# VHH binders against q2ydc9, part 1

All scores and structures are predictions.

Target 1, 344 residues: q2ydc9
Amino acid sequence: MASESAGPAELGFVEAAPSWRLRSEQFPSKVGGRPAWLSAAGLPGPPELACPLCGRPMAFLLQVYAPLPGRADAFHRCLFLFCCRTPPCCCGLRVFRNQLPRQNDFYSYEPPSEDPPSETGESVYLHLKSGAHLCRVCGCSGPKRCSRCHKAHYCSKEHQSLDWRLGHKQACAQTDNLDNIVPDHNFLFPEFEIVIETEDEIMPEVVERDDESEIIGTMGEAHEEELESMAKHESKEDRIFRKFKTKISLEPEQILRYGRGIAPLWISGENTPKEKDIPDCPCGAKRLFEFQVMPQLLNYLKADRLGRSVDWGVLAIFTCAESCKLGIGYTEEFVWKQDITDAA
Structure headers, positions and changes below count from the first letter of each chain, unless a header shows other numbers; antibody chains are not in Kabat numbers.
F, E and O stand for the ipSAE by ESMFold2-Fast, ESMFold2 and OpenDDE, each averaged over both directions (binder to target, target to binder). V2 = 0.75 x the mean of E and O + 0.25 x the DockQ between their complexes.
[cut] stands for letters that were removed.

## First folded at step 1 (VHH)

Design g3
Fold by ESMFold2, look of step 2:
Structure g3 (fold): chain B 344 residues (1-344), chain A 125 residues (1-125)
Amino acid sequence: as target 1 above (344 residues)
Amino acid sequence: DVQLVESGGGLVQAGGSLRLSCAASGFTFSNYAMYWGRQAPGKGREWVSGISSGGGSTAYASSVKGRFTISRDNAKNTLYLQMNNLKPEDTALYYCAKDSGYERGFGPTYAMDYWGQGTQVTVSS
């Protein structure tokens, strides 16, 4: 809001974790796997999780647990980011926010256990406490049922067909315990915990000054201004990239930067949003920057040169300044994709 | 076993001051963030203030900011709340709380665990 640096950024890092730590009742920040939904009611439906560009089901990318201090209605608060990983698209993004008071219908008022459960390994959870069924492939709302067994649920015909081809055709009539036999559909991203560190405010080793306002002069002649603009643009992009490298230098493995209301750290001067590019929340409030996904995350997704795959320079997430709540449903927020340029 | 014992409450006129204390035992006090919360008649518990484990960072609910001051003495295992310019709406049962130790969230997290029995503050008009 009024303060540009309302505290230092918090940095996220990938770390392996046992599956029990990534369950919904542990309120995880995580990459990949199936979503650990917060509210078990009012999940986004299949139309809300269809790629806005190609219409096919999106894959869960990550969630961040980000409660708001002093807000009773956001004692629990989580953001869920989805991306299209289906060729040839691989471009669509959607992000959702959900929040709950401490007293709610889904989770204990008491904090989650710090000890692993007696039985740490569990089958995939495809049933929520609300009674909602989840898609066997993606873990999103699965209102469609297999017409043969009436036990397998799917978000779409595409995921039903995929599951059929990869094992359900054989398994459909052979077992009553389908939740224990979910094959690897090669659709979900690898699953990790996101671990948090606070960014250092002082970087004594080689501090790069970000003096974008002091370096390039602008002359009055129109033709000279075009030449200065091109030189300024190239020099500005060099400074922006060096600022990016300097800011990450102490913690180069960061995959996420969090700070509600802070300025994003862009990898280049190209493909950044202006204020008009960030739509207001339907409640009428402006949206604030909340966190960004760093390009370093791509190294963990196993989405490389086997064909067209997901790619980005930075993903920047903007959320309602009021963190509004209209019920127990999930609220769509805004994500901006900064693509990698040829020069970067 | 974790024990939190609040004291220092009482009856006070509007505009007055009180200082609450919370004696802590059964855990390494200096390792944990600590909080004050309150419960007014007919309302649920609400967070009032928090202080980091070393005492270097504090936070306050907007309704009390500028009037209340949280502090701690790690040598005495004691948490304090100085309440100035008290108003009738500050009437509540005040609790201290130990941080849950759930530190996996982004942003400040005010997860309050292990509540004491509370100390009553009554502010008359």
Scores: ipSAE 0.349, ipTM 0.717, lowest interface PAE 1.6, mean pLDDT 80
Fold by OpenDDE, look of step 2:
Structure g3 (fold): chain B 344 residues (1-344), chain A 125 residues (1-125)
Amino acid sequence: as target 1 above (344 residues)
Amino acid sequence: DVQLVESGGGLVQAGGSLRLSCAASGFTFSNYAMYWGRQAPGKGREWVSGISSGGGSTAYASSVKGRFTISRDNAKNTLYLQMNNLKPEDTALYYCAKDSGYERGFGPTYAMDYWGQGTQVTVSS
């Protein structure tokens, strides 16, 4: 088994972007807003997008566009991460994978234009090309509809109620403009584009210590080195944290680290998954590390405004080693949450 | 049909300069990353340089970094390679190549699907 030399990690950064850049046809990696769904068919339903802990609708956190070279069936490939924003839970996480061949029913064979479209209208697309309706609040599958106007769709009664209170009640009779005016429900995270950079391999400057300094052995300095060596009982935990800090210090604004099959960068030695803790894909293949979300993303999500807010040290995403296509839909993958242990 | 036509090659002395051009047709040039490759006698094809569809990002092989500059004019559907401080080891047939698809996302590697006929560059000692 050739140890595929784990290439350098790719780093993700958040930048403001125009709305058109974050549409599905642009194949974005993005944070917040509504999901830019890849396949218009087989979207995860309300049960799949419910928090596994509290059962409430989860919020879209980010998506990563990550094609697999040499895989015709994964020419387009995207991972969608959701999190629970409902206090006091705020702990639920789910990730879904979707992939398409280059030739598909939804997108052109040719790459999209980098030029802005002529129609810059900030239109919220609440319907997919497949005819599937999306929830006005979260942009996920919306099988429920308003009983009055029959045009507004929702994933849940909760989101229906939320939208009703925030303006749909007034707009419901004015059905012609429903798609263009979606109120801010304070449910969505702020929206950003994820910009990709390659992590610079800092060649350790071999500080060739020219040891030519004649250590005139004055007796007194030996005690400080022994005290430093005794103080260097850096706990394994301290070492891990130091490594984490060192890597982050090189690019402090990084919000994502991508590297399929590489080792995750952990913030602590505690609450790290063992191989047995990563469930195999239902297809029988192992799941491999693909990318991780860094704690820096929390700063951009403005999560502090909400009491018990979403919090993590690291989110590590593990995906099927075979990137299998289980049916026509979105395949659930695995997320490991490493919490920041409050150093008491 | 995709067409790539290279020009600008020739004989030059070591330390000299050449500017290669590649005229592209048969596809939306501005939507694709473009590349230069070369093939020296008795050697395989090697990647020399790449440029993003919009021209905002460039990459170079270590062997040519600091000496070669890739650029493009999307309005003219033309790719360029400015070669300075040429060395005998730069002697090769230089090819223009089209990216196979999308430049977006995590993990993708440079993939080329079309090559031109090439232009010969010979650097004399």
Scores: ipSAE 0.410, ipTM 0.743, lowest interface PAE 0.6, mean pLDDT 87

Design g4
Fold by ESMFold2, look of step 3:
Structure g4 (fold): chain B 344 residues (1-344), chain A 124 residues (1-124)
Amino acid sequence: as target 1 above (344 residues)
Amino acid sequence: QVQLVESGGGLVQPGGSLRLSCAASGFTFSSYAMNWVRQPPGKGLEWVSGISGSGGSTTYADSVEGRFTIIRDNDKKMVYLQMTSLKTEDTAVYYCATGPYSKGFGDTHEYDYEGQGTQVTVSS
């Protein structure tokens, strides 16, 4: 007769930070800018970072630093979330996990320093220790290069064309200091650090027990339960949304909720995943909920000049329960987008 | 190079007071919880006290609660153990040790660093 509750969530908030604190060797959790890649080898290539809906290059949205204590192969561990911000799509999402042992080829065995480096310049770093080149526009793997200067690299023809139009046509002839002359392509999201606060575990909770039935229900009494579920669904929508608002009310600016294995906090009863909607990891393990991105993050993202912008109710990230190591590269995980219901 | 250097030990009579210091260097001190542990003569290590990275949360072993106070100064990268009402049972080598790393989400890996220790002897 035991019941086990998941531990408290950790909440993420955006905060301005100097650029050096957001470099890879600081192991940041951050929103926007270019990815601070963890392993410098085995980056996702352009096909892995193409929007699954429209095929165009995705923008880096955020990364979280989430080590697993007691796991030597995940002493360092990051999750990287990418979204399509290209109109008219703005809908596709992909998420990747990467992890490293404490002893590795890229970072010091010792803890990161809190002292600013002697060189705190705002130079864009587009060449990794592994020899990999990064796209000048998005900061993702850039195997294509400018055929004239042989110094500028791109993930795609689209980003090469964009950079050409927005300044590289002129800057190509001035190849020295090329990495110091990167224009604003209006592609990257604004850059912030994510800072962490633990949610109060004694917070009063009005738990609607029917939520679990909708998410993880089995095929019981199909017809009769379906009719009752539809009636309860209509009644549940207001309760679920009010639970969402109540739960976040003490810290309304949270942009992220983290907890491996906890239940997601959905904004509505609509567009939530069933067990069958969450694919197993290629290693055979189930995927667990790890963190969610809250709609509050949208307040910090730059609006698109023309057309559609990114939008969501919540984004829920599910990762391999074993946090497995598939070779030396980045492992794709699963993201569920809960869209805002068009109920007017 | 990560270093923890304890000092402030010595000989004191029962009922006396002593303040131990630990100087930290080579890492992001404010990101780590810190602990004091001790090793009495002929016995194993015994946890004494802990303090969060911010300094806002402190914990104590039952045997020292109310008599010892743990304090940190993140600007000077120091942690202290103020000991009062000392008993002969408090005789031990006292070590400063790192605790959980607070940067990142979820359970964090512990960097297991410990100093060389400072001797506290409580006797008449």
Scores: ipSAE 0.407, ipTM 0.702, lowest interface PAE 1.3, mean pLDDT 81
Fold by OpenDDE, look of step 3:
Structure g4 (fold): chain B 344 residues (1-344), chain A 124 residues (1-124)
Amino acid sequence: as target 1 above (344 residues)
Amino acid sequence: QVQLVESGGGLVQPGGSLRLSCAASGFTFSSYAMNWVRQPPGKGLEWVSGISGSGGSTTYADSVEGRFTIIRDNDKKMVYLQMTSLKTEDTAVYYCATGPYSKGFGDTHEYDYEGQGTQVTVSS
């Protein structure tokens, strides 16, 4: 198995991009809009994309394109994160992983062109190449269809009703234009490209040695920092927060930190997962940290409604250490939500 | 046309070090992951290491982890493989190869574009 070196984290930033760059064929990392599905087969269904808390359809938050080197079956690999936008819940989170070999039925063996396609039309794709229908509202699997025109597809009655109210009622009789004009349902997050940069190792990672290993290592340098910390009466929580602030201050607009198998950057010492809190993959393998979503992303999502909107300190995503393929479809992974405690 | 030119190979004793270089041309270098692969005598191609387009992500085969380091210089359009603690088992022709378009995190892959290779021989 190829091991990733514990190198510096890769940082994600949001930038505006034309829609063609955010299509599936471009293998995008992106925020908001509709999912750019990787495999056209085995999409999560409405039950899988329902909020585990309130049962309502979740919104696509972001996807991270993250291939695995040395893995032929994971030449293409993508993680899809969904969140609940339904007040008062707004707490549901789900993450799914999909991967494909280089040779597959959906994409060219060759890298995609960097040139814009000749067809500049911002057409919303309402179906996959496989023939699978997508919901007009959310871009997810749409097994339900309009009983009148039989051309509009939906993931749920809720989204069907929403679309009906916002324009489909008028368009339903004019079926020739259904694919060209999808109204804004105010359901999707704003769409951005995630641009990747390497984190500059400016400051030595203060390896917080968890106290439990008795390794009598060389007392000298660790003692001075501990002595300084003791002298400053800085709590462990204060140190964690300071570290967080220091790291983000170097790149304040970072929305994502990626590093498979590295330690997450927590905002506080509270509500951090222990190993036992991270469920094993159904294949039997452990899940490892892969990336985290930073609170800065919330500024771009225009989640203006204080107290009843999506909110987090850090979202940490953990994925199967073996990156297993459970069947033909999308595999659910694990997301930990660290909330900002009002006490700070 | 994609061109890759490997250099730096040679004869080295076990435990020795060697630095391989690969000069790339004919494509937008920073937009592609780069890889090192090797072909031992009488064996097939083996992936050794990869580095993302930005250089932010590096990966290694288990057999070389902790001993080899891959780095790139996008300004010079160069990729390097620093090899240390070389073993007889590391004897092979080493090739640099392009990866897919670097749009992702940790996106290092074995790819079809290879140069002529450089011979590395580890022998006492």
Scores: ipSAE 0.090, ipTM 0.505, lowest interface PAE 1.6, mean pLDDT 85

## First folded at step 3 (VHH)

Design b4
Fold by ESMFold2, look of step 4:
Structure b4 (fold): chain B 344 residues (1-344), chain A 125 residues (1-125)
Amino acid sequence: as target 1 above (344 residues)
Amino acid sequence: DVQLVESGGGLVQAGGSLRLSCAASGFTFSNYAMYWGRQAPGKGREWVSGISSGGGSTAYASSVKGRFTISRDNAKNTLYLQMNNLKPEDTALYYCAKDSGYKRGFGPTYAMDYWGQGTQVTVSS
């Protein structure tokens, strides 16, 4: 699936951001918190956001804003990734694509302001302009309603019970500004903006060659990796991991690599998909690589790496090569989880 | 409202030169990055070149780098494309575009808005 014409990767990094920059009207790329949904209509329902392995509600992991300029139907385009964070599973993943023309029912034709709004409060927005209600716990479609107050909505009985235990039992009786009284359910990941940097090729310094003198130049990380690999026997798996280390060494905090049609950067030769493992889009088009989530993201999720928690080597997202519009809702795409095999 | 009018196209021999102009109106020209794009017969539109709002930064598609020069005159609200050493594969309808003002997302793309009518460039072999 590699293409020489794909261009350089773009790298994603997490940064703290004020909540107003992460609202849907700002078209953010972000990690954690609740989804900043693009289309307010046709959200994935609770069945589509249940873990495909264990059936429990998944947590929003990240979204990527990736418009296709020159495509009228994808002037706005966003990918939403969800993962199961509930032990003992912590393995299930789903990804959805949504796109809108510039003229649409949800957002201004004009770009959003670069200035903070005059009053930004920290209120949680649980009612979309379409009239859809969101789950108080996860921010996903919440068609179930508290039978007592009729104002709190949930995706599932599990989240209704969780909210009840952690504060809604008392808050339900008050009913005023319930969105300002949402407790920490310990379910959402920490929230960050994803900022973008284009990957630059490093050019090692040219060391002057002089047979009469010893010249020791400053080595770059890429040059050092090359020398190390020549000093030891190298298997195919060693080469793949060395390539991975070399690519990340220049920007070690990258949590995401983006490039429609580029080759994925795998952490090892194990657990990678073959072409047959990547399903075609229902429209008939092939799916192509679009972005990968790097293991460095795990450091920002407050996951316990020693116990059962979310974990991966790489997550690779593949999307319809035509970026097709299948109706008005969110289209499920394909995510491959590359795990690292532990040796004993 | 927003208007972009391209001119300066025509028929030239391979190796020749042309200078395209784009007259802009209906917006504050100096506040926006501007782009040139082209559409060859039977192909999709291709980004060609871009220039920042003040003119201090430029970018070019690999197929035209070193041969084309983008420039702007903010006092005249005009965008230019100097095309040198033209090749038959440069034959296309050339159009200018205004940056939409939206923040860039992921993707090696420049947000473009308000395509003009275009000016035809034909390069004979």
Scores: ipSAE 0.484, ipTM 0.741, lowest interface PAE 0.9, mean pLDDT 81
Fold by OpenDDE, look of step 3:
Structure b4 (fold): chain B 344 residues (1-344), chain A 125 residues (1-125)
Amino acid sequence: as target 1 above (344 residues)
Amino acid sequence: DVQLVESGGGLVQAGGSLRLSCAASGFTFSNYAMYWGRQAPGKGREWVSGISSGGGSTAYASSVKGRFTISRDNAKNTLYLQMNNLKPEDTALYYCAKDSGYKRGFGPTYAMDYWGQGTQVTVSS
């Protein structure tokens, strides 16, 4: 297993982008809106996209396009993160991985044009190329259909009822315009493109030596920082938080940190996962850290408007070390939520 | 047809320097990022360096950082690799590679679709 020298972390930032740039054929990393599904086949169904705590439909939070070099089967690779927006729960999280070879049934072998399409119409895609229907509200798999028009599809009775109240009742009789007019259901998060930048290695990564190495007593030169920390009686917790703040201060608008196999940047020493807390992939491989979502994203989601809103310190995503393909569909990965303890 | 032809390899002593060239044809060179890779005996292909289509951004493997410099001349359809302070561990067949043109995502997205035949670099201790 070649220890891929953990390169510097990549940082994600949110920017406004036209809708065409955030479509599936552009392979976007994005926040909010509807998922830009990678494979048109094997989408997670309503049960998989239901909150594991309250059972209600989850909202799409973000997707990360992260191909694997040298992997023919992962020429295209994307991770999709969902969260529960339903008060009082707002705690459910799920992440799914999908990957495709360069030669596939859904996309051209050649890269897409970076030019805007001639048809500027903000058309909401309510069906995939495979013929699979998508929910009008959330853009996820919609196996349920309106009993009247038979054209509107939904993931759940809840979303069907929501759409009915907010405009479908009036539009249902006018079936020719159903695809062009989707109301704002106030369910989707605001939509942004995630722009990628490399973290400048300005500060030497204080290699947190995992304390399990035996105190072989060589009085080597305790780095000045350790001496300063000892002098200041800084707790381990304080050190972790200081590190977090220092990293954030360099790029305060960062919403995502990406680095497959690197150590996550935690906000505190509390509620950090141990290796045993990260479940293995069903294929038998371990899961590795791939990226984390920063608390700064919450500012862009306007979550404060929704009472008991979605809240986190850090969301850490762990993915199969082998990036295995379990069947034709989307593979569920693992999310660790680090909460901010009000201990202050 | 896309063609990549590497040159400039040879035998050099440790601490020496070489400059590799890659002549590109059959595609619009200035529209694509380009890469150098290498393959040592008994090892797989390793990424060495990359340069953006316009030459404004460069990247290096940790093993060659500070010693190697990638550059390009779009008017000449040529990619270069200046290799300084060469080590025996740098002995390999060096390849020029074309980017697929796909959008970069997170992670090292070296989507290479064409490779040259390579030029041999041998560093003697």
Scores: ipSAE 0.570, ipTM 0.819, lowest interface PAE 0.5, mean pLDDT 87

Design b5
Fold by ESMFold2, look of step 4:
Structure b5 (fold): chain B 344 residues (1-344), chain A 124 residues (1-124)
Amino acid sequence: as target 1 above (344 residues)
Amino acid sequence: QVQLVETGGGLVQPGGSLRLSCAASGFTFSSYAMGWARQVPGKGLEWVSYIYSGGSTEYQDSVKGRFTISRDNAKSTVYLQMNSLKPEDTAVYYCARDYSRGFGTKSDYAFDYWGQGTQVTVSS
């Protein structure tokens, strides 16, 4: 990559937070739960949020609040990452960018309230101020509605059927209580706030070493050259993984690394993108690295609740270098999945 | 209401030191990143230093190694210790709160509340 140099990153960590701090008007970075959509208009529709590999609805994985303060049209800016968690696939990924000026039709110009709302509890908001309805299961655009109550909305037949079986069949007649009766569909990931720290203020000095120098041969007659060759090949991958572990060692629980234009931190030398693998933005600009999702996040997802689970070495998100505004709504960006073939 | 009140500015000779303080109120201080920005004569407003809610810090290159930002969450106060001051550090210094705790938000357009400012003058 053209800007693959090492550099400082902002690090993300999960933390518990009350649900009101994770609502859209608080502009959160968060893992799991339902998306806290930024623009209430122009949401990705069900086709854009279907898994590109299997066609089934994807789950919201995380969002990153990442304003561009020198850009008036991106005073608010958020990236939304979705993954397929439905067995046997569990592999598809999509990512979207949305941005707003400070003066907009959805949010106060003033900073968010510091006080909890006066509502009675952890209510789920399924109806955006734009009039858009959200799927009761996944929180994505839900243009399908229940023909009986006319108030429950869904992205897909699959989620409508799921909600019916798990609670809506009983709740359908209880229209005044519908938003407070959303069962655990075992579909959403657990919800956390992402809190931010910097690497370049706490990172110890990094010393890179050639791990081939640690291959010490014993007395080997005719086989020494072959054994050393095998050890060097295995040491190359061990060296790359050791560099990964060393880089994160001061903050080993980081689940996210952010920095527009910095080099990604790969966990392996395998399955990394070449420049041609990263498509240009439709506006014509190159895409540049913006953030990566670390394998440590997998520990918080409880993904094995569905059997086969999501898995990755790292996920690397690339976005338009111009952070362009193409029309109204959400712009799809690019995510690269680095798999680990022998993670056991 | 969010309020930020700076103190500690003044006149110093080159090589001298000052400590700026910013008393914050009206919000959950420990949940927000905080920063210092400065208005340098003949230049626009520029970011100086930034401290995350968990205490990690970043600095503009021109002040790294000379300035130290810190915070006391119990007192809702952020500090800027300024050592080895140079004439080019002459500016009005503002305490500011980061906007919404986003990634990459240490620009002066990303700060949503500002103090009144305190003058720092470095002159022989």
Scores: ipSAE 0.456, ipTM 0.722, lowest interface PAE 1.6, mean pLDDT 81
Fold by OpenDDE, look of step 4:
Structure b5 (fold): chain B 344 residues (1-344), chain A 124 residues (1-124)
Amino acid sequence: as target 1 above (344 residues)
Amino acid sequence: QVQLVETGGGLVQPGGSLRLSCAASGFTFSSYAMGWARQVPGKGLEWVSYIYSGGSTEYQDSVKGRFTISRDNAKSTVYLQMNSLKPEDTAVYYCARDYSRGFGTKSDYAFDYWGQGTQVTVSS
């Protein structure tokens, strides 16, 4: 199978965007806020969105809209990444994939308008077209409801309690205005659009060695030997880090690198997955690298809370090579976390 | 029904210029990216130029600096100005509509509708 020359990686950058651009109908790639769910049916439930380590509700980190043009069933395709924000854990990660054909029950066959909607109302949609209720705090499935107003929905008791403290207690008696006053919960990450750019292939400057003349001078061989000797003494780790640094230096604000089937850009040779560490898809297909989240994203998440905060070197996302449809819902994929080893 | 109609092709001498037009109908033109592709007889289809709905443009390396793609949303028309034409540019040129959004789509343009094509012949 000829290694299809993996096209250049696509880079993701964060930009401020109006809320309407980050709605589901716009098929956004975005960071933070509430998930812009693709399919309104088959959302992951509270158990699926609980941290596998501490059991607490995870926060939406980002989503990547990544269609497969050659796949009719994946005309729309999106990956949703969640992380645990609950100290002292802050380590749980989960990623889900959803895809839809172009003709579907939720969206127009035609692309969305790039014009702002006339209704500028920042209305947080807490109800999906399917009738599914979303948690007021996190925007995920909210099967629990407030026992008083019966209008507010929550994924968990934790989020219910959080919302109660943040103002629902006062609003709960005023049932007519509940939908209009959804506070920005500190549980949510800051919201950004992910803008896509193609990584410029730095054509190695073919130093056209101008065949300038035979200046015989003996001094050039010593420098190449020294450079080769210095290169020979570069540890594998140093080489990996150098490569990482070089790639980042070209676009220092990149928060995401996308390339389905390409090799991830690791920060170190340590804590990299082997093939055996990447579980196969339940459909039987292998999982392949699709994209990675860079450490630069942490700067935008304002995770400066003094305690154990969310932290990573690189997050690598691996997805089913066949992009299979396991049922009508969201399919869990695999995320590898590469931690930065504090060089002691 | 979606329709794309190319015009402006013809015979031109090397170094000459042509302007291709593609009139679009049957869809919201301003919402779609558009592109030009060309096919040499006996060869595969190759993309030539691409213009996003927002007006950003891309070109194949072989035509960079010579070709310019543009669009008029009011007229639902996409244009390809071809300057400094070479014999190697001889092909049937096709206008195409693209629905490409998101990661992984830029390198693989998802053209869903094509015109009938217009013949461009560059010959002394």
Scores: ipSAE 0.419, ipTM 0.759, lowest interface PAE 0.6, mean pLDDT 87

